# VH-VL binders against q9nrl2r1430to1533, part 49

Target 1, 104 residues: q9nrl2r1430to1533
Amino acid sequence: GGVHELSAFEQLVVELVRHDDSWPFLKLVSKIQVPDYYDIIKKPIALNIIREKVNKCEYKLASEFIDDIELMFSNCFEYNPRNTSEAKAGTRLQAFFHIQAQKL

## First folded at step 3 (VH-VL)

Design g19 (framework fv_iluzanebart)
Fold by ESMFold2-Fast, scan of step 3:
Structure g19 (fold): chain C 104 residues (1-104), chain A 122 residues (1-122), chain B 107 residues (1-107)
Amino acid sequence: as target 1 above (104 residues)
Amino acid sequence: EVQLVQSGAEVKKPGESLKISCKGSGYSFTDYWIGWVRQMPGKGLEWMGIIYPGDSDTRYSPSFQGQVTISADKSISTAYLQWSSLKASDTAMYFCARGYYDTEGLPYFDYWGQGTLVTVSS
Amino acid sequence: EIVMTQSPATLSVSPGERATLSCRASQSVSSYLAWFQQKPGQAPRLLIYDASTRATGIPARFSGSGSGTEFTLTISSLQPEDFAVYYCQQYDSYPYTFGQGTKVDIK
């Protein structure tokens, strides 16, 4: 990847963070607050971790970046029942992501 | 270069209000926790609380709950520690520190501000 | 609240000697333990996190070990610049708590 791809990843992460439905995804779920989360979710990730990886140039391909975002949504739907505010926010933010990811 | 720059020393009287600041630079301020730690003269470190600037999620030590207010302003990458009414016992060095993540979402303090000395005397 | 107890309160060692500092938690903190160095007039500096992982830029002479309730910070071949107070801190549960500190005097 080049400078153009890294800028595109950062712009997309910023748009996701600013979205009204980003609140379940801003930071890692704390084991203190949700003790059983890490018994169920084996590859935790959040927008702050993804943004750090973008800034450290850790994504070599757009597919790697997209995979981490999709993992974030997958974790949300695995842990949270479908009728929860978390799952509903995840569904809307994922749809927004799919539209924006066309820019990549 | 990650930096946390704190506001300058304060000399106050009991009963006065005070708000000190901690400005982050060189990283995405909203993506990391900011903790506050007190050190009384000649004593050890005491954890006061922590805030995530991105959503203002704030956690206090029970010893400081209701005694101070922790806040942050994302637009200027600055966290705050505030007293409504200072006491002589608030005389201390106050540090802010950035919280980085371990694998289970538990922040540990990796970068520290230089400290703000607060002196409260009559 | 988890109480962190450090021993000894003061440790006097000659340059080049090994220093061993202990930290005990009143209940298990797994490996969620950090060690900090504080020199007079300075802010604390992170040395070790996750009980045994050395922070970036920290010399290899600093090492951490332990899990659960018993933790050790070892400084091999102590140097004059290692004169400082050392604190352990648990981040397993709120409120986060620090030990009272061990003062290392280089004789």
Scores: ipSAE 0.256, ipTM 0.816, lowest interface PAE 3.5, mean pLDDT 91

Design g2 (framework fv_iluzanebart)
Fold by ESMFold2-Fast, scan of step 3:
Structure g2 (fold): chain C 104 residues (1-104), chain A 122 residues (1-122), chain B 107 residues (1-107)
Amino acid sequence: as target 1 above (104 residues)
Amino acid sequence: EVQLVQSGAEVKKPGESLKISCKGSGYSFTSYWIGWVRQMPGKGLEWMGIIYPGDSDTRYSPSFQGQVTISADKSISTAYLQWSSLKASDTAMYFCARQGYDLSGSYYFDYWGQGTLVTVSS
Amino acid sequence: EIVMTQSPATLSVSPGERATLSCRASQSVSSNLAWFQQKPGQAPRLLIYGASTRATGIPARFSGSGSGTEFTLTISSLQPEDFAVYYCQQYNNYPLTFGQGTKVDIK
């Protein structure tokens, strides 16, 4: 029964990954490269994790998928000051997501 | 099931170029780092570098920076290790390995290719 | 770079006995330490990651412990297939580094 929802989630994740502003979100922040990240962010997530969850059929509701994407943006804005390239990319990608998510 | 399949053994002369491959299957290739590890005959394991195929982010061990090139072609789920000019000291088994991750942002090698033996005759 | 030192270089044990392998880091690697098994002619096989978490399919007789600079791999009841070389590896800092290996031989 969830075949169309799975295809829609995968299509949206692929669109997010292809977006020019996806670079802060493609993979989990490396603790080697950003040592204090995991002291501040308690529920880390990234597009590669979300894509894996889609592929394993771990999202039962569209709201669960949307919650994980919103968590990703929330983490970005919590860690990164508003004037950073990361926060600016997050703001633009979040706006793009909200437009695309209307189709879910 | 996750698999990494490497190209076959190579016998080369010093000064020749070489490009060996590592093809991933059974997982989202662009979602995981791939690393290269050297093992000289009768010796231990030595990390060379890693690449994230999704964005081509590449990190090298200082010992291998400028000695080799690591690349990936995400359209065919294949990572590469390349030498422009081989030396006899490059004779070794070369392994590719995928990095799994945990939620603390730590990356560890979880699946390995079978290895590619490269022999460079002096 | 962080230097990983394993001891002993060679460990001789009989089947059914307990084997204990040590790995020391030149500076703290937190719990970001993995153990690998390698048999002649084969690729390394992940046994333990995060110092103490068994990888998928790894028998319960393998256990890891430690944090910071001192780590131990224990094989509680050694089986014939366990005679191999074992490597520890830190993934806390670049460059990633391996120990020199401990060879587990039949006594």
Scores: ipSAE 0.288, ipTM 0.823, lowest interface PAE 2.9, mean pLDDT 92

Design g20 (framework fv_ustekinumab)
Fold by OpenDDE, second read of step 4:
Structure g20 (fold): chain C 104 residues (1-104), chain A 122 residues (1-122), chain B 107 residues (1-107)
Amino acid sequence: as target 1 above (104 residues)
Amino acid sequence: EVQLVQSGAEVKKPGESLKISCKGSGYSFTSYWLGWVRQMPGKGLDWIGIIYPGDSDTRYSPSFQGQVTMSVDKSITTAYLQWNSLKASDTAMYYCARQGYDLKGSYYFDYWGQGTLVTVSS
Amino acid sequence: DIQMTQSPSSLSASVGDRVTITCRASQGISSYLAWYQQKPEKAPKSLIYAASSLQSGVPSRFSGSGSGTDFTLTISSLQPEDFATYYCQQYDSYPLTFGQGTKLEIK
């Protein structure tokens, strides 16, 4: 078959995943590694989940997709102090996201 | 070139059933949501609902929930809007429209069919 | 439901004029706002999406601005083919809703 062109959402998720600062967001935080995470974060989300939702076309409105992305960053900043590698990575990735979302 | 071609005008009586069509071409039919919009004579635009041809997922406006049914036939890249029992108040122009898939403007309607005029009168 | 209110409902202008149409949302919709043009007996045509992004093929004399609740469609220099009815539409939340329309007529 022919090559399927990725949708804008799919492409952005791919770009986010491939970004150097995506490592805190690639998958859900491990309860084993971070025992108190889910006591603090009540709406966990990650890029793999968002990717799945995109692939399944679960986002019916643009705001739903944006909200999930922002939730992902919000969770990071809620749990991680500003001086942590995770928070710093999140800050950069969020900026990247905002730029990419504007350009696409 | 993206195109949405709708079926011809319909003249019906109250109580009759109707199914109008919208055929998509020039793009991946199963990859884009399709919406239906009603425009009563001399009035504005009313959102009816959207359907995803890939899996027939649907979302209806509360005002149209239970009043109409959206469906698709992927094999012929055609979407349908149907009534089981028409009312005079269903008289309107009906448009199908593709929802854009751009991050900035996703879920706006970037391409529109030419419309199907439905007239219901006794 | 989010109500979209356009102003004015009708407007008369001349070729070459700068025209501004406003759209107000009953609640914040970020930039999830589109503008459409509809000529008599024709289907709507997409003009602007994401509040300020110009749809492909649309002349640069059209522009959109705003965020949150207040939005504006501007035609910098009105052309004969621009006389039509314009609609705004939010796609922030369901149900999707349109403004009541602004009819732009020749003065």
Scores: ipSAE 0.000, ipTM 0.651, lowest interface PAE 11.6, mean pLDDT 92
Fold by ESMFold2-Fast, scan of step 3:
Structure g20 (fold): chain C 104 residues (1-104), chain A 122 residues (1-122), chain B 107 residues (1-107)
Amino acid sequence: as target 1 above (104 residues)
Amino acid sequence: EVQLVQSGAEVKKPGESLKISCKGSGYSFTSYWLGWVRQMPGKGLDWIGIIYPGDSDTRYSPSFQGQVTMSVDKSITTAYLQWNSLKASDTAMYYCARQGYDLKGSYYFDYWGQGTLVTVSS
Amino acid sequence: DIQMTQSPSSLSASVGDRVTITCRASQGISSYLAWYQQKPEKAPKSLIYAASSLQSGVPSRFSGSGSGTDFTLTISSLQPEDFATYYCQQYDSYPLTFGQGTKLEIK
């Protein structure tokens, strides 16, 4: 991983953050607001954590970055029933991500 | 290095409005919750609320709900605490502090601003 | 609201002493507890989070333990710079609440 590769990750994270369907993913699910979340989800992640990892140069391969984004969506679909606004937002944002990730 | 720099001391009269600031640097400002804590002279710490700069989501302590407003300006990495009408009982040191991270969306504070002293007297 | 009670409210100690401060929650908070140090006329400084995790840059003489309702902060060998007020804080539920503070004074 180089400076250009890290800039591409930052650009993609910014695009995801700005998307209308990013609201379930901007920050970690609060244990206070959703007490059973961390009993079910063992590898929590959110866009703010991914962005910080990009800024600290913690992704050495594009696959590591993609894996963290996919983990975020996987967690959403595992916790949230299919018909929830969270799951629907996740479905649309994941489709958007797959289109944008073709640039990586 | 992570820094939170707060605005200078304020001396106000009851009924006046006030807006104090907290400028973050050395980290991704929109990636961490920011909290406000009051400390009255000679007393302990009192939680006011938290705001997430990325989307302006807020959580207030019931004791402060309707008393103050938290806001952010992402373009200058600055958070604000505002009163529409100050009371003598608002006299205190006000700290801003950044959320620490234990990967469970937790609200303990890992870095603190130096504090803003607000004095409200007639 | 979860009430946080610290004991003692103040204690006197000498450099080199082992000091223990306790914090009790009015209900179970798992390990969602932090400890802060505040020196006179200064902002609080983070010491411990998740009951036992040491904040980066904090000397190893500080340690935290406990879970549920009873928590302790230990300073294994007190240094001159450790004389301060210490606060616990729960972050298990809203509103976030602090203990009343324990003032550590020179004997």
Scores: ipSAE 0.436, ipTM 0.853, lowest interface PAE 2.1, mean pLDDT 92

Design g21 (framework fv_ustekinumab)
Fold by ESMFold2-Fast, scan of step 3:
Structure g21 (fold): chain C 104 residues (1-104), chain A 122 residues (1-122), chain B 107 residues (1-107)
Amino acid sequence: as target 1 above (104 residues)
Amino acid sequence: EVQLVQSGAEVKKPGESLKISCKGSGYSFTDYWLGWVRQMPGKGLDWIGIIYPGDSDTRYSPSFQGQVTMSVDKSITTAYLQWNSLKASDTAMYYCARGYYDTSGLPYFDYWGQGTLVTVSS
Amino acid sequence: DIQMTQSPSSLSASVGDRVTITCRASQGISSYLAWYQQKPEKAPKSLIYAASSLQSGVPSRFSGSGSGTDFTLTISSLQPEDFATYYCQQYDSYPYTFGQGTKLEIK
C-alpha cells in the first residue's frame, strides 16, 4: 500500500477504537492479569499494536492489515468462551469491521 | 519525535493539595501506557504506577495506593499525578515515562519526561 | 515484592575499559528486565529491554544478557559520556521494582 491506503487504514483503526465494543481490544492482554493467556495465544495482537504498524508503514498490502485485524478477533474467540462479554463484544466489533472494510 | 513535557517545579507546605502534569506529543497518546516514577533526593528510582490513557486502567504500587491519584485528559494528551494532602516525605523528583509494550503485553519505559521537582517544607 | 539487587553499588573505571554491571532478582522474572542510564540532574534514558534488546539509538557498545534471576549489562569500551548511574528494573510482576543503582565514576 500507498500513502492513501495508509490513511484509510488509520481511519479504520480510529473507527474501531472509538466503537463501544473495542474495550477488549485496545491494548495487549497482560500476562500479569491473565496468566494463562500466552500459553493459549501464540500470536497476540491488539488495536494499539495494529495502529503502531500503520503509523510505521509496516503494512504493504491491504490484505496484511485485514489479516492482523482478523487475527485479533480469532484470538478473542479462541481464548474467550462464546457466552463471555469479551466474545460478545468481539462478535459485534467484527461485524462492524466487515462493513467498514468494504471501503478498503 | 516522541516527547513527554512535565509541569514546572513546585514548592508546597504540608497538607496542601497538588496536581502535576505530563503532556505527550509525537505519538498516539491513548495507545501507550504512561508511568510515574519517584526519585527522592540522593536516592534511586521508585515505581509509582502506570495508567493506560485509552481506558484509564490503572496499576498502582501498594506503597503509593491511596497516597496519589493518576488520571488523564485525552483531549489535551495530558496525564496527571495528584495529592490531596502533601507530606514532607513527598519531597522528590517525579518522572513520567511512556510504557512501550514487549511481545508479552508488559510495558517497559522507552521515553521519559524531564521531571518535576516537588519540595514540601514547612 | 521482587527485590532487585545490583553489584557493585559503585565502580571506578577508565575510558576504554570493559565494564560489567550485574542485577539479581529475588525470584525468576524470565527476560522481563530493562536497563536505564541516568546522568546527574537528568531524566533516566532507556538502554535495554527484554534483558538483551538494544533500544533504538543506543550505541552498540552497550549489551545486556541473562534470564531468570541473573542479568548483566556490559559496556564493551567505556566512553566519557558513559559515566552515569545505571538502574535495572523488572517488569514481570506488580509492583515493578528497580535495583538500587550502580554509579559508574572516573578512576
Scores: ipSAE 0.111, ipTM 0.771, lowest interface PAE 4.5, mean pLDDT 90

Design g22 (framework fv_iluzanebart)
Fold by ESMFold2-Fast, scan of step 3:
Structure g22 (fold): chain C 104 residues (1-104), chain A 122 residues (1-122), chain B 107 residues (1-107)
Amino acid sequence: as target 1 above (104 residues)
Amino acid sequence: EVQLVQSGAEVKKPGESLKISCKGSGYSFTDYWIGWVRQMPGKGLEWMGIIYPGDSDTRYSPSFQGQVTISADKSISTAYLQWSSLKASDTAMYFCARHGYDLTGLPYFDYWGQGTLVTVSS
Amino acid sequence: EIVMTQSPATLSVSPGERATLSCRASQSVSSYLAWFQQKPGQAPRLLIYDASTRATGIPARFSGSGSGTEFTLTISSLQPEDFAVYYCQQYDSYPYTFGQGTKVDIK
């Protein structure tokens, strides 16, 4: 269980981080660069936060891990208009994630 | 265990260059911001700036912008603080610190290095 | 920049007594406030983050409270090892700023 699942989650996060389209998702959105972000997005999250949660054994089920990744994409699409480089990167990375998540 | 190990004490003259280091271990170095904090003798803590080693995104306090350079080499899990030309007013203890994450995902300093004492005098 | 002001500058307390330290922000920092302890010759140690959440390994006698601009650190029964300087820090916006510190001394 938990040790096996942690290895799978860690490997998937590493693959997401290494993807060319991960740049909007590597770390939390800056309040300085995007002042209204935290007024709109109630549950901010990023790959570095998700990876820390994996390392702290905070995910008890694969569905909880998947929910956090999906929250990250949902936040991207809620804040960013569909024609932005952020939304386009999110669309491609989400597709990649869905293929990899089938292994979980 | 998470550790930040800083380089040893330095004694320098005004006008000299200096680069001090902070090596992280026991965690994924590229996934956490590393900050630098100055403490002048007998004084409090001053935040200097931070770097995200994964992409080298760097942010400075206005008081330190142009006075120092913060950098990182992710291949050896090491962050750096550098001066091109030291001044006597740079005499201080310099700490590096990692940012942890609270329940809302916002970063705070959770682990600290032991400090590097820099003395600048003639 | 957000200015953090701590009071008192020095607090004299006997072992076993309650210590209350105050921190004020020049503008709202919501709950994005941390408390640190520093002993002579040592690096700061995280005590509290998110105004009231104890860091891992921190004794229950340390508690934080407040939101917005007024914050308090309470040590319910001061131990000999608690004599130190305490700093508050806001992490709501850059630049991150620290208070000037409160020194807790033996009465």
Scores: ipSAE 0.014, ipTM 0.661, lowest interface PAE 7.3, mean pLDDT 87

Design g23 (framework fv_iluzanebart)
Fold by ESMFold2-Fast, scan of step 3:
Structure g23 (fold): chain C 104 residues (1-104), chain A 122 residues (1-122), chain B 107 residues (1-107)
Amino acid sequence: as target 1 above (104 residues)
Amino acid sequence: EVQLVQSGAEVKKPGESLKISCKGSGYSFTDYWIGWVRQMPGKGLEWMGIIYPGDSDTRYSPSFQGQVTISADKSISTAYLQWSSLKASDTAMYFCARLSYDWSGIPYFDYWGQGTLVTVSS
Amino acid sequence: EIVMTQSPATLSVSPGERATLSCRASQSVSSYLAWFQQKPGQAPRLLIYDASTRATGIPARFSGSGSGTEFTLTISSLQPEDFAVYYCQQYDSYPYTFGQGTKVDIK
């Protein structure tokens, strides 16, 4: 029993997590595997952090949620050269996000 | 309420295999790293490794690489620590712990399991 | 790997007194340092993270300070339940490493 409530933000994050191109975004970039990442990227974020914020009801406006998702993509394109598998995955996932975000 | 519940104490002989567990509840299991820490009798805490259950990305301390296997089953929110062949020197308390994230997104350990005592003697 | 050194190994204090515990890193860990309390037969309990941020539910008498390589945990008025072993841990660089612990014991 019990009541289950799912927000539009939670549904969208779940769809992003399950997308084939989510692999660069599931969790924070490893400081050990990519030591210079945190020297270049000043506001790191990943889908697991965004999902936690959704679940704690920390987004008061859709724009705040969208800003965090866009920050995630911006970080990807800032760090990764355009011809990398990470940047290509980010481009496709961002396009998917823009289509889904029209529901918000 | 976030909780990590570990499997019960084990008494084994050298050469035997063993798999102990750590079950998470009260949070989204696939959104957090799970770490393993060893504490030998009367000694301090020693870092073993971590796993991200969402994709099974696993990172070992160099001292434990090849000595143990860390795995997870996200369908039952459970992480595992496994030995193929136990040694007497594996006698210790083993803790699992969850990593949370600070304001800048850097992970740290926030919740701990109660520990699993493993005794290996002939 | 980054080596964490705690001092003293044992600190003897009376209830109501101030206890000061030190932790040194072999290289800079910025503010990525946590303090844990462990009582006999129990799991470690997070006290402080990010060098000075108190974890949820931790009493105000516990405070952390420091950055870089030198860190301090202070217990301003030691209570009977505070007699325990205290560990520092850096999480700046992998592998994460712990100090050897400081035992806070009754005088």
Scores: ipSAE 0.016, ipTM 0.663, lowest interface PAE 6.6, mean pLDDT 87

Design g24 (framework fv_iluzanebart)
Fold by ESMFold2-Fast, scan of step 3:
Structure g24 (fold): chain C 104 residues (1-104), chain A 122 residues (1-122), chain B 107 residues (1-107)
Amino acid sequence: as target 1 above (104 residues)
Amino acid sequence: EVQLVQSGAEVKKPGESLKISCKGSGYSFTDYWIGWVRQMPGKGLEWMGIIYPGDSDTRYSPSFQGQVTISADKSISTAYLQWSSLKASDTAMYFCARQRYDLEGYPYFDYWGQGTLVTVSS
Amino acid sequence: EIVMTQSPATLSVSPGERATLSCRASQSVSSYLAWFQQKPGQAPRLLIYDASTRATGIPARFSGSGSGTEFTLTISSLQPEDFAVYYCQQYDSYPYTFGQGTKVDIK
């Protein structure tokens, strides 16, 4: 259970990080480069934060892990208009995630 | 001009319920967390909790979890602090404060309401 | 919970003199520390955030320094309007915690 689930979460995060469309999600958005981001996004999250939570065994249920990944995509779509490269990358990466999450 | 305006002073008896308010203006209310801070007479400041008005997500200090309820109505830009049953030890000044993020995403309080004095006595 | 300890409890200073207030955290808060001023009957007012960044409208005589566990608020030339209680607050982690306050009063 727990050990197997952690291995599955780590593998999925690694697959997301390696994906060509992961660039907007690798680390927290820089407020210097995007000044209004944190005024709009109250619960910032990124793949590096999620990976740390996996490594620290903070996800007890697959649903908690999935919720954090979905929050990451939700933040992307909330901040970025649909026609942006960020939103397009997010749409493709989210579709990839849904396919891979079937393994959980 | 950013303002947080709190409801007026309250005088209550132990066991009574109470709901006090904090209305924001001059900014996008749903884009900032609102915190509540208690100050007992002659004492310092104690953080109680925060709420994000956009979806009513709340975080409480362990000392206040279960003691109070924090809520918000984003349609009228108002946050609330509520007691189901007041105790004499709830006698205090209650402040609301707006929170914003620094460059690294860490939150700090920038604007404060004027305070609501709550007196609980028989 | 991170405990914030301020010293001294009371500081008596004459107008024009320098006041130095200390704040210690029980564990590292990096630079995620704010200073507030509170006058009798008033709400707290933000002076400094991120240990050393002055808030908008705060006079240059107020300065903050420190990181980790040791922090200082300095008022270089105390004015009559500066007599107040000063609080430090960490926002590194939940729950947010305040120091007990330092009262700056007239000598």
Scores: ipSAE 0.014, ipTM 0.574, lowest interface PAE 8.3, mean pLDDT 89

